# VH-VL binders against q9h9l3: the designs that were tried, part 235

Target 1, 176 residues: q9h9l3
Amino acid sequence: PRKMVAIDCEMVGTGPKGHVSSLARCSIVNYNGDVLYDEYILPPCHIVDYRTRWSGIRKQHMVNATPFKIARGQILKILTGKIVVGHAIHNDFKALQYFHPKSLTRDTSHIPPLNRKADCPENATMSLKHLTKKLLNRDIQVGKSGHSSVEDAQATMELYKLVEVEWEEHLARNPP
Short names: E, the ipSAE of ESMFold2; O, the ipSAE of OpenDDE; V2, 0.75 times the mean of E and O plus 0.25 times the DockQ between their complexes.

## First folded at step 13 (VH-VL)

Design ia39 (framework fv_fezakinumab; at its last look DockQ between E and O 0.86; V2 from the best seeds 0.79)
Fold by OpenDDE, look of step 15:
Structure ia39 (fold): chain C 176 residues (1-176), chain A 123 residues (1-123), chain B 111 residues (1-111)
Amino acid sequence: as target 1 above (176 residues)
Amino acid sequence: QVQLVQSGAEVKKPGASVKVSCKASGYTFTSYYMHWVRQAPGQGLEWVGWINPYTGFTFYAQKFRGRVTMTRDTSISTAYMELSRLRSDDTAVYYCARSGTYYYDSGPRFDPWGRGTLVTVSS
Amino acid sequence: QAVLTQPPSVSGAPGQRVTISCTGSSSDIGLGYDVHWYQQLPGTAPKLLIYDNSNRPSGVPDRFSGSKSGTSASLAITGLQAEDEADYYCQSYDSSLEGWVFGGGTQLTVL
C-alpha cells in the first residue's frame, strides 16, 4: 500500500489584471495530519492581487518566500509515488504545473459516497467548508484573515478517511 | 481548426544558434502547454521541453539544459525554441506540440503537432 | 536512449492482428502514468492515435486499441490495412526525469 498525503495550495493573482493564479503557499500533511510541508512560495512574476480575503496571503509573507522553482521541486519529491488527496485538487496541480497519476489522485470534491454521507447530492460539487462542517462538525475558513492551507489539508485528509475503505474498493473495481 | 504553424527550415554551422517559431491558432494559446520534440533523421522522437505560455514557466530535458531556451509571445500566440552551441547531432526535425494543462483540459497528450522544422547543422 | 522500450519492427499481412509493446519502469508507466500512442506516416508529423491508455480520438478507427498493465502498454491493430504502415511511438511521463518520454518507435510493415 502506498503512503497517502493531503495537499492544499493558496494562490495569488499575477499577470494582466491578476487573472493568472500563481502558487503562493503549499501545505502537505500525512495520513495522521502531521505537517510535512508548509511554505510560502514566491511566484516568478509580480503579484498583482494577493487575494488575501481568500488566500490569507499578504505582502509580508513573500519577503522570505521560497522561489517557485525550488518549492516545486521540493513538493514534487514529496508527492511522487504517493496517493495524493485534495479538494478540487486539479487547481493545486495546475498551480504547481504538475501532473500526478490519475490512479494516485483522490479529489474529495468528487467522491459520491462522501457527498451521500453529508446528505448532499452525490454528483454535486460541495465546498470543503461545507463537508467539513457536516461530517466533522468543524468550522474552517472562518473570519476574514483568509484560509489556512494546513487546516484545509488536514480537513481534506480527515474527510477522505471517512470514506477511504469504500472508495478504495470502488476504485479497485473501477480504475480510472 | 487548431493549427500550429512552424517557421521554415534552417541551416546552421556548428557553434551557432537557431530559433524556431510555432504560431498557434484556433484555440486559446495561453490555455495549453507547448512542447518541443525533435527527431533526428531516421531516429525516434525525443522530448526537448515544455513551456506554459500563460506563466512563462519552462522545463527542459536534462540533455538540453544550458543550451535550450523556450519563450513565447502571447500577443501573437507564438512559441519559440532557441538552441545554442549547435553541433552536428542537433540535426533534426523539430516539432511543436500542444497539450493540456491538466487532465480536465486535454491532459499530457500531444495534439496537435506542427509540421516540423528541419534544422541542419553542418560544417 | 529511449526510456520506453518498443520492438524496432513488426509486420503483418492485410487483415491480420498485430501488437506493439511498450515497456516502461516503476517511475513512468509502472508509477501509474497514462500512455499515449502516436502514428507517424512516412514524411509526416506524428499524429495522436491513442490517449490515456485506451481512448481513440475522433477519426481513429476502432481497429486500433490500447491497453496498459503493470509497467507495460500495448497497441493492437486488427484488420491490418496497407495504410497502417507507419512508425508508432508510445509516450508517458517519467517522474524521475520530470518530463515526458517516448518509446524508441516501432516500424510497422504491411506485407
Scores: ipSAE 0.845, ipTM 0.926, lowest interface PAE 0.6, mean pLDDT 94
Fold by ESMFold2, look of step 15:
Structure ia39 (fold): chain C 176 residues (1-176), chain A 123 residues (1-123), chain B 111 residues (1-111)
Amino acid sequence: as target 1 above (176 residues)
Amino acid sequence: QVQLVQSGAEVKKPGASVKVSCKASGYTFTSYYMHWVRQAPGQGLEWVGWINPYTGFTFYAQKFRGRVTMTRDTSISTAYMELSRLRSDDTAVYYCARSGTYYYDSGPRFDPWGRGTLVTVSS
Amino acid sequence: QAVLTQPPSVSGAPGQRVTISCTGSSSDIGLGYDVHWYQQLPGTAPKLLIYDNSNRPSGVPDRFSGSKSGTSASLAITGLQAEDEADYYCQSYDSSLEGWVFGGGTQLTVL
């Protein structure tokens, strides 16, 4: 079977008033939660708002950050041919400027069986923090120092494993 | 109405360079990718590369790396493709084409296309 | 030569059904990338005809349909009309080439 990875990204604000989200950190873990990639990434545009309380990104992280073009190449090489799991994963792919095959994409924010296990409405969009607390009894994104994309990617993979058999069978019967 | 208006036909000698323009209207220029695709006379379509007009990020097909440069001027919503060290087999119609940036906003498909710019390379 | 393989030509009489195949590899269509189809009338730019394997843009008649399976895709045209005489191109993404790729094109002749 295809190998599976989980991805999570942290964004900073670029563009007018910092409203555009640009990639500033990316973490990728394998099925067992081992870190395959974790880099701070320098956006090609000027950073207007580091969004530190959510992103955890500070100016010092950018001093030796990998330029976006190089980081994107490294990341896409890891993702190619793999099932990629994420939470609201379209935001991650948009920040990477990349179209991953729909049939190889898994989004834990939109899996009805996962919501059902959490006693949430099947069509609700649930936060990663909420699902992780309810289903894994773990607190992530704690405090005001920002999110950890490693922690978030690991949590995302563990959440997917809870429904993996059922959801993979569903997708085999209902190709996107 | 979304439109892509390209610059006029050009005749060049081998070894020269050409710069083709593509002016966008009817949409937010920086919210979509711009691609360049060429078609030699009587031949099929060949993808050259793309630019993100917002960031300036570019990616070129391997065949054209080192000879092509894609740029843009966001103040006039215009994308450019420059091809250097022209050869006779670079004679083609060069199209610009728009794609989305994610699946929920037009996705990776090309829509619309410019009408094309004929570049003729002959000595 | 073109990355995706299409027959060079197909033909049919008015009212008939024709199909145009598009065959890729394990690094493009076979890896799960979607297929898009373009119609190019003589002397004009290509126009989007089918996207994401089987979706029709607004204004494209339902006699045009698309499908994908394995490493191949197919465009079907039913109720063939004289105005359908054009070149047809399939398109996808190829991970090995790291880029968008086209078929070689198929010239459809209406008899």
Scores: ipSAE 0.695, ipTM 0.886, lowest interface PAE 1.6, mean pLDDT 92
Fold by ESMFold2-Fast, scan of step 13:
Structure ia39 (fold): chain C 176 residues (1-176), chain A 123 residues (1-123), chain B 111 residues (1-111)
Amino acid sequence: as target 1 above (176 residues)
Amino acid sequence: QVQLVQSGAEVKKPGASVKVSCKASGYTFTSYYMHWVRQAPGQGLEWVGWINPYTGFTFYAQKFRGRVTMTRDTSISTAYMELSRLRSDDTAVYYCARSGTYYYDSGPRFDPWGRGTLVTVSS
Amino acid sequence: QAVLTQPPSVSGAPGQRVTISCTGSSSDIGLGYDVHWYQQLPGTAPKLLIYDNSNRPSGVPDRFSGSKSGTSASLAITGLQAEDEADYYCQSYDSSLEGWVFGGGTQLTVL
């Protein structure tokens, strides 16, 4: 079997009106929730909007942050060949400027059995906060000072583990 | 209509540099990656590298590192590939081609392609 | 040398079926990356023919189809026509190279 990791990234706003999402922090945890990577990352473009109430990122975190090109290399070395779990993970991969194989990608925002367990419509896109509260009875992303990408990655892995056997069997029969 | 228009044919001597352009129209230039692919006469397709026009981030195939530089000018929606220290075996048609940045936006496939720029390296 | 392996040539008569194979490794097709196919008519740029293993862009006839299994992919052309005479290239992404890779190309001759 392939090893499995979970990823969560924090993005800041760059470009016109801060509407482009640029990578500014990445956390990766293993199957048991142990941290494999957690670094602040310096975007190559000027930060217009720190989006602090969501990202938890402030200007001080950019001091000595790892430059994007170096961080990307470190992160891809961890992700390559592994099953990668994330929530709305396309945003993370887009920020990394990386194509991970669809067959090795697990997006907890688009797993019908997971929504079913949470008493949500199977094809709805539910937030990580909502699914974690409903299924793990745990509050994440609390307050207005920003999210912890480590906390989010750990919650994402635990959510996936609730449906892992069922979903892996489904994917084996119905490859993406 | 999405279109990529490339600069005209070039003839260069060994040791020179060549800079090929690719002008995009019909889409948001910074929302897609731009790739460069070459094809020597009678040979197959060889991927050279890519650029993200928004960030300027580039990644080049190992064979071309140290000799190729990819840039862009977002004000005119144009991507450039410069190849230096030219050799006779760099003679090829050089294509630009567009890919998405993730699976939902055309994905990693190349569509459209420019019509190609013939670069001939001879003494 | 090409990273993905294709036969150098295939041939068929009008109305017949031909298949073109594309063999990769554990770092590209075998890792789960999708395969795309391009048609190159003489003197022209390549044109996207099949993407994500089996999907056709608008304007590509349904007599062209693709499939993928394990470390390999195949392009099938049914009802072969004279205008199908072209070079065909498979493409995928390779994780060890962190880049796109092509097959060596297959020249299709319509007899």
Scores: ipSAE 0.743, ipTM 0.886, lowest interface PAE 1.1, mean pLDDT 92
OpenDDE, second read of step 14: ipSAE 0.828; ipTM 0.922
ESMFold2 (binder alone), look of step 15: mean pLDDT 91; pTM 0.934

Design ia4 (framework fv_fezakinumab)
Fold by ESMFold2-Fast, scan of step 13:
Structure ia4 (fold): chain C 176 residues (1-176), chain A 123 residues (1-123), chain B 111 residues (1-111)
Amino acid sequence: as target 1 above (176 residues)
Amino acid sequence: QVQLVQSGAEVKKPGASVKVSCKASGYTFTWYYMHWVRQAPGQGLEWVGWINPYTGDTFYAQKFRGRVTMTRDTSISTAYMELSRLRSDDTAVYYCARSGTYYYDSGPRFDPWGRGTLVTVSS
Amino acid sequence: QAVLTQPPSVSGAPGQRVTISCTGSSSDIGLGYDVHWYQQLPGTAPKLLIYDNSNRPSGVPDRFSGSKSGTSASLAITGLQAEDEADYYCQSYDSSLEGWVFGGGTQLTVL
C-alpha cells in the first residue's frame, strides 16, 4: 500500500553554451492525476538558453520562481517513501540532484510491456508523446510554445496504470 | 580499461589546505559522478561528497561543508578535492571513486576506485 | 560512528561459510535503497564485490553472495579461502543524510 505519484520536470540550459540542464519547473500528481505540486523553479546559475520550444519556460516565469534549494526540499518531502513514476525519470532525478530507491522507481520509458502494448520494440526508448498517442489516443506536447509538465505527469501516470498490475507482479517476482 | 589515477602523497601542517587530483581514463568523464571517500589509519570508509563533472554541481557530507571544495577540468578528465583548515584528524587516505547517476547506466555503486592519496597532517 | 552496523570481526576456517551482517534503518536500507559490498585487501583500495543487493561484477566468484531483507543485508562467503582475508564494507544511501553511508567494516580472519 505505498502511495504512488508521477513527476515531470522542465529544464533550461545553463553553463557553457547552455549545455547543462537545470531544473526550472516541476509538477507532481497523485494516482488520480490531481496536482500535488507545480512550481517554476529558479536555477542558482545564469540561464543561457530557456529551451522554450520544449520547456515552455520564459523569462517572466523566473520572476516569482521558487529558489532551487527551497523547491528541492519541498519536492523531496513529497517523493520520499513513495513509488515515483516518470518518463526518462533519470533526467528529472539528475536535475533534482536526488537519488530515489530503484525499488520505488517506475520509468515508463523502460517498461517492456508498455512498449509491447504500443507495438514498439520492447527495448527501445519511446517518447512520452508517442506512447500517449498510441495507448491513450491523446495528443500532448502540442504546438511550439513548450510542454506542460502537469500534462506530462498526468499522461505518465495514466500510461503506468495500463501496465501496473502486470509490472508490479513482474517486480515482485524479479526484484530490481 | 577504465582507470582513476590519483596524485601523490602529501604532508601538511595544521591549518593548511590540500588539493588532491583524480585523472579518469577509458570512459566518458562527464557521464558519471565522481565521489570522494576517505579512510583514517585503521578506521573505516567515510563518504566526503560527489561532483557531477558535466554540470560542476557538488554535494558534500554535512561534516565537511565549509571546508571541502570539489572541482573538475573536463579538458583533462580530472576531478579535484580541496580540503582546507586541516586538522591532525584529517590524516587519511583519500580515494576517488566513480558512480553512475541512475540504475540504467551503472547505478550508484562505486566502481572503479582510485588507489588513494595519503594526506598526513602533522606539525 | 558508522551509520550502518556491521560486526567488527568474523572468523572461519578454510572451506567453511561465514556471513557478515549489515544493519540499517528506515531511512536507508529499510526505505528500499540497494546495498553494495566492497572488499579491501591490506594496503589496497576497496574493490566492488556485490552490487544492488545480490549481483556480482565480472570476475567475482560465485562463492560470494548477497541478500537483503527489511532493514538489513548480508554477505555470505562459502568455501572460505586464505585470500579472502580482508576488510568488508557494506554501503547504501541514506535519505535523511542525503548521502552515501558505509558500515564500520568487518575484518575477516581465516584461521
Scores: ipSAE 0.641, ipTM 0.855, lowest interface PAE 1.5, mean pLDDT 91

Design ia40 (framework fv_fezakinumab; at its last look DockQ between E and O 0.89; V2 from the best seeds 0.82)
Fold by ESMFold2-Fast, scan of step 13:
Structure ia40 (fold): chain C 176 residues (1-176), chain A 123 residues (1-123), chain B 111 residues (1-111)
Amino acid sequence: as target 1 above (176 residues)
Amino acid sequence: QVQLVQSGAEVKKPGASVKVSCKASGYTFTSYYMHWVRQAPGQGLEWVGWINPYTGLTFYAQKFRGRVTMTRDTSISTAYMELSRLRSDDTAVYYCARSGTYYYDSGPRFDPWGRGTLVTVSS
Amino acid sequence: QAVLTQPPSVSGAPGQRVTISCTGSSSDIGLGYDVHWYQQLPGTAPKLLIYDNSNRPSGVPDRFSGSKSGTSASLAITGLQAEDEADYYCQSYDSSLEGWVFGGGTQLTVL
C-alpha cells in the first residue's frame, strides 16, 4: 500500500490588512500518529497579524524559525508520492504553494461517510474540533493559546482511519 | 460571461522587452490563478508560469526564470507578462489562461484561454 | 523536448474511431496527477476538451472520452467528423519541475 501521512499547518496574516494567509508552522504525522515534521516557519513577507488565538504563533516563535523556501523543500520531500490526509487541506496546500495529486489527497472536511457517522449532513463542512469530539470523544483546540498543529494532524489521521476502508473502496470504484 | 482579452501583436528587435496584457471579465479576478502559455509557429504548447492575482505571488518555469516577470493590476482585472532580452526563438503566440487554485475550485485545468498575442522577434 | 509524449499525427475516415496516447513518467501522470486534454482548431486558441482524466465540459459531445492508466492517458474519438481536424494536446502537472507540462501535440486528419 502507499504510505499515508497527515498534515496540519498554522497560518499568520500578511499583506494588506493581514488578509493573506502565510505559512508559519507545519506538522506532519505518520499513520500511527508519530511526528515526522514540526517546525515554525518564517514567512518571506512582514507579519501583520499573528492570529494567535487560532494559530498559537507569537513573535518569539519566529526568532529561530526555518525560512519558508527551506521549510517548503523539506515538507514537499515528505509529502511527495504519499497519501496526504488533512482537514480543509486546500488551505494548507495553498499556504505551501503546492499541488498534491487529487487521487492521493484525503480531506476529512469532505468525506460524506465521516459526516454521516457524526450525525451531520453529508454535504456540510464540519470543523475538525466538532468531528473529533463527536467521533473520538476528544476535546482538541481547547483554550485561548491557539491550536496545536501536531494535535490537529493526529486527530485528522485518527478521523480518517474510522472511514479508511469504506472510503478507499469508494475511491477505487469512483476514481477522483 | 467569462472572458480573457489580450493585447495586440508586437514586433520586437532581439535584446528588447515585450509586455503582453490579459484583461479578465465575468468572474472574480482574484479567485483564480492566471497562467501564461506560449506556442512558437508550428510548435506545441509551452507553460511559462502563473501569478496569483490576489497575493501577487508568481511561479515561473525554470527555462524563463531571470527573463520573465508577471504582474497584475486588480483595479482593472488585468494580468501582465513581460519577457526581456528577447531572442528570435521567443517568436510565439502568447496565451493567458485561467485555472482554479485547487481541486475544490475549478481545479488546475486551463479554462478559459485568451485568444493569444503574436510576438515576433526579428532582426 | 515536450515533457509528455504524444504521437505527432493520427488519421481516420469519417465515422471511425481514433485513439491519441499521452505518455508521462513517475513524476507526473505516474505520480497520480490528472490529465487534461485540449483541442486546437486551426488559427484558434486551445479549448478544454477533457478534464480530470475523463470528464467532459458542457458542450463537448460524448464521442470524445478520456482514460488514464499507470504513466499514460488516452483520448478516444469515435464517429469521426471533418470538424474534428485539429491539434490535440494532453496536459498534466510535474512534481519535479513544479509546473504544468504539455504533450507535443497530435495532428488529427480526417481522410
Scores: ipSAE 0.653, ipTM 0.877, lowest interface PAE 1.6, mean pLDDT 91
Fold by OpenDDE, look of step 15:
Structure ia40 (fold): chain C 176 residues (1-176), chain A 123 residues (1-123), chain B 111 residues (1-111)
Amino acid sequence: as target 1 above (176 residues)
Amino acid sequence: QVQLVQSGAEVKKPGASVKVSCKASGYTFTSYYMHWVRQAPGQGLEWVGWINPYTGLTFYAQKFRGRVTMTRDTSISTAYMELSRLRSDDTAVYYCARSGTYYYDSGPRFDPWGRGTLVTVSS
Amino acid sequence: QAVLTQPPSVSGAPGQRVTISCTGSSSDIGLGYDVHWYQQLPGTAPKLLIYDNSNRPSGVPDRFSGSKSGTSASLAITGLQAEDEADYYCQSYDSSLEGWVFGGGTQLTVL
């Protein structure tokens, strides 16, 4: 079986009115929750909105941030060939301007057995915070300092592990 | 309808540069990637690179790095590909083609394509 | 020079079934990347024929079908018609090259 990693990215607003989501931090953890990657990333465009209340990103974090293309290369080397677990992961991949094989992607925001386990509608899109609280009895994304991408990636991996066996079997029978 | 209209044929000498344009219409220009693909006479398709029209970020095939520059003008929904230090083997039809920005949307399939721009490099 | 390998030519009579293979490697198709197919009629630009291994865009007849297994993909055309005479290209993404790659193309002749 392929190695599994979990990813979580924080984005800032660039472009007109800051509506473009640009990668500003990326965290990757392995199956055990060990941090493989955690870097602040400098977007190629001027940051209009740090979205600090959600992203946790501040101007000071960009002073020595890794340029996007360099960071992207580092991240892709880690992700290539792996089963990548994330929550609403399409946003992360979009921010990375990267295409990961669908067959190697696991999005915890779209796993019916996970929602069922959390007593949520199977086809509903639940937040990472809600699922983590319900299934892991852990509070994440608390306070006013913004999200911790490492914490979120770890939570995402732990959530997936709860349904890994069942979901992998399902995917084997129903490949994307 | 979605359309990609490319500039006309070009004839260049070796060592010169060529800049091909691709004007997009019928969709939000900045919501899709723009790719460039070339095809030498009687040969197959070769991916040159892509640009994110929203951010201007580019990614080129290794073969063309250092010689190709992709740009865009969002005000007129137009993408540009400039190839420098032209050689005879750069003679080809150059296509622009649209793709999605992430896998769960329209993904990396190329649709539609421009009609192509013939670039002839000869001494 | 093409990363993906296709037979240079295939032929069939009207009404017959033909298959075009596309062989990749562990860094593209074998890694799990989807395969797309394009049809290029003589003197025209390529047109998307199959996407994500087996899906047909609107307007593409159901006699065109695609499949993928292991490091290879296949395009099948049933009920071959004269208008199917064209070049066909498979496409995928190669992680080692960090870019999209095409097959060498297959010229389909309808006898």
Scores: ipSAE 0.840, ipTM 0.924, lowest interface PAE 0.6, mean pLDDT 95
Fold by ESMFold2, look of step 16:
Structure ia40 (fold): chain C 176 residues (1-176), chain A 123 residues (1-123), chain B 111 residues (1-111)
Amino acid sequence: as target 1 above (176 residues)
Amino acid sequence: QVQLVQSGAEVKKPGASVKVSCKASGYTFTSYYMHWVRQAPGQGLEWVGWINPYTGLTFYAQKFRGRVTMTRDTSISTAYMELSRLRSDDTAVYYCARSGTYYYDSGPRFDPWGRGTLVTVSS
Amino acid sequence: QAVLTQPPSVSGAPGQRVTISCTGSSSDIGLGYDVHWYQQLPGTAPKLLIYDNSNRPSGVPDRFSGSKSGTSASLAITGLQAEDEADYYCQSYDSSLEGWVFGGGTQLTVL
């Protein structure tokens, strides 16, 4: 079977009025939640809005951050050939400027069995914080320092494990 | 109507450079990738590289690194490909083609294509 | 040589079914990357025919279909018509080359 990893990214605002989301941190964990990658990343465009309240990114984090093109190369080597789990994961791939195979992509924000376990509408988009609280009895993204992408990637993997057997069997019968 | 309009045919001598343009209309130029693909006479399609018009970042096929430069001017929604140190085997039709940046909007497929620009390299 | 392998030519009579194969490797199609197909009529630019293995864009007849399995993909054309005479190219992404790759092209002749 293919190896599985979970990814979470933090974005900053670039472009006019800071409306474009650009990658500023990426964390990748393995199936057991061990950290495989965790780097601050310098976007190729000027940062207009650090979005610190949500991203946890401050100007000081950018001083020694890995330039985007280098970080992208490192990240893609880790992702290649693996099942990648994330929450609203296509935003992470867009920020990486990369198309991961659909058949190897798992998005915890859109898994009907996971929503059912949380007593939520099966086709609704659920937040990571909400699912983690309801299904894992854990509070993530706590405090005023912004999100931790390591914490979020670890939570995402744990959530996927709750439905992994059922969902992998479903996808095998219904290839994307 | 989404369209890509390319510059006219060019004739160059070996050792020269050529710069081909591709003007986009009918969509937000900076929200999609622009690719360049060439086709030598009677031959197949060969990917040259792509540019993200928003950032200006480029990624080139290994064969062309060191000889190709892709740029853009966002004020006129135009992408450019410049190929230097031309050789006779660079004679080809050069196409621009758009791809999405996001699976839910156009994805990685090439649609549309420009009509192509014939570049002839001869002594 | 082309990264993806296609037969150089294929032919069929009007009304028949033809298939065009596209064989890649473990670093492209075999790694799970989608396959797209383009039709190129003589003297024209390529046109998107099939995307994401099996999807037809608007305006492409359901006589055209695509599939993918393992390291290979296939384009099928049923009810062959004279206007289907063209060159056909498959395309995918290759992780080792870090870029988009094409098949060598298949010339379809309608007899």
Scores: ipSAE 0.766, ipTM 0.905, lowest interface PAE 1.5, mean pLDDT 93
ESMFold2, look of step 15: ipSAE 0.729; ipTM 0.899
ESMFold2 (binder alone), look of step 15: mean pLDDT 91; pTM 0.926
ESMFold2 (binder alone), look of step 16: mean pLDDT 91; pTM 0.930
OpenDDE, look of step 16: ipSAE 0.817; ipTM 0.917

Design ia41 (framework fv_fezakinumab)
Fold by ESMFold2-Fast, scan of step 13:
Structure ia41 (fold): chain C 176 residues (1-176), chain A 123 residues (1-123), chain B 111 residues (1-111)
Amino acid sequence: as target 1 above (176 residues)
Amino acid sequence: QVQLVQSGAEVKKPGASVKVSCKASGYTFTSYYMHWVRQAPGQGLEWVGWINPYTGQTFYAQKFRGRVTMTRDTSISTAYMELSRLRSDDTAVYYCARSGTYYYDSGPRFDPWGRGTLVTVSS
Amino acid sequence: QAVLTQPPSVSGAPGQRVTISCTGSSSDIGLGYDVHWYQQLPGTAPKLLIYDNSNRPSGVPDRFSGSKSGTSASLAITGLQAEDEADYYCQSYDSSLEGWVFGGGTQLTVL
């Protein structure tokens, strides 16, 4: 039904010293910000570091979490053939072990006009929190209990909408 | 200077296994995927699979599942591909090739390639 | 067999233009995945010639160019030279196979 979606994932630490980022939650919203998908996901590897301060993931969330293989299939079915918006989205795709076409990918951490509207250097990588505060006058990722991937996906879609017309015209003239 | 140096030619009998190595230098080994591609004599290129050297995670083309195993040793920046239960139609030059993980890391194109390892399977 | 379709051979005289086509489907090129091209000289490994549809790596002459439209891509070689005799392969990613796919290869002969 929807042509464009926004995604945000939460990762936990697995592997040596918890340095590997493994998918533990994924939220996908449509163009209007309605939730299409929001599930806790059980990594196939032992969780070394929940990274709760940032991820919001706790051991209790893993009890009824969807196994990675099943969740991945559900998520890819939603993403395939759609324009996918995210912030530093390469991290989300890496956690999903997924290659989305570059021509259908929109990364709000790498859109020069968006930085320009926020009075930031065009080629700098600005955080989602900073861009949302500057351009939408909204505080996200508040407190120390972890981020909401639904909130982040919704903010990401709203940020993209601010530059959508300009950026789509740019991409049509300058294909990636 | 980025280089991939592969092990030498192998001759095997049907039913045997072969393990080919690919030693990387001139870049951060764990920052790029390593792919394996084969080419039978007079034939085209066929993708076998990839390994993420940082995590050790692998993905294999369906045709090779159950017969191929990819591993790496980060201490010597070397990737390995082992193919088991060899058949005569596995005779091919086996290449390793580097790719980025996504477009920010030089993308999914293959560059550079190793010089290839000829594996001959005959009775 | 090969997932992407290329003509098996193409030929031209020195100084002429040749074009090599690469046809995919709705699960690869048609889904928006980029096309890359490799040149393979006799007895050597393939070498990246064109990436992300139309970009040239350092050291590749301007007479090589790439384009993409719909489910197909094309490699153009202008000012054909004897040293261009080689096999040329296109490559993309296929979502249904979840892997990289190649064309069957095109042998270029300079008459």
Scores: ipSAE 0.731, ipTM 0.886, lowest interface PAE 1.2, mean pLDDT 91

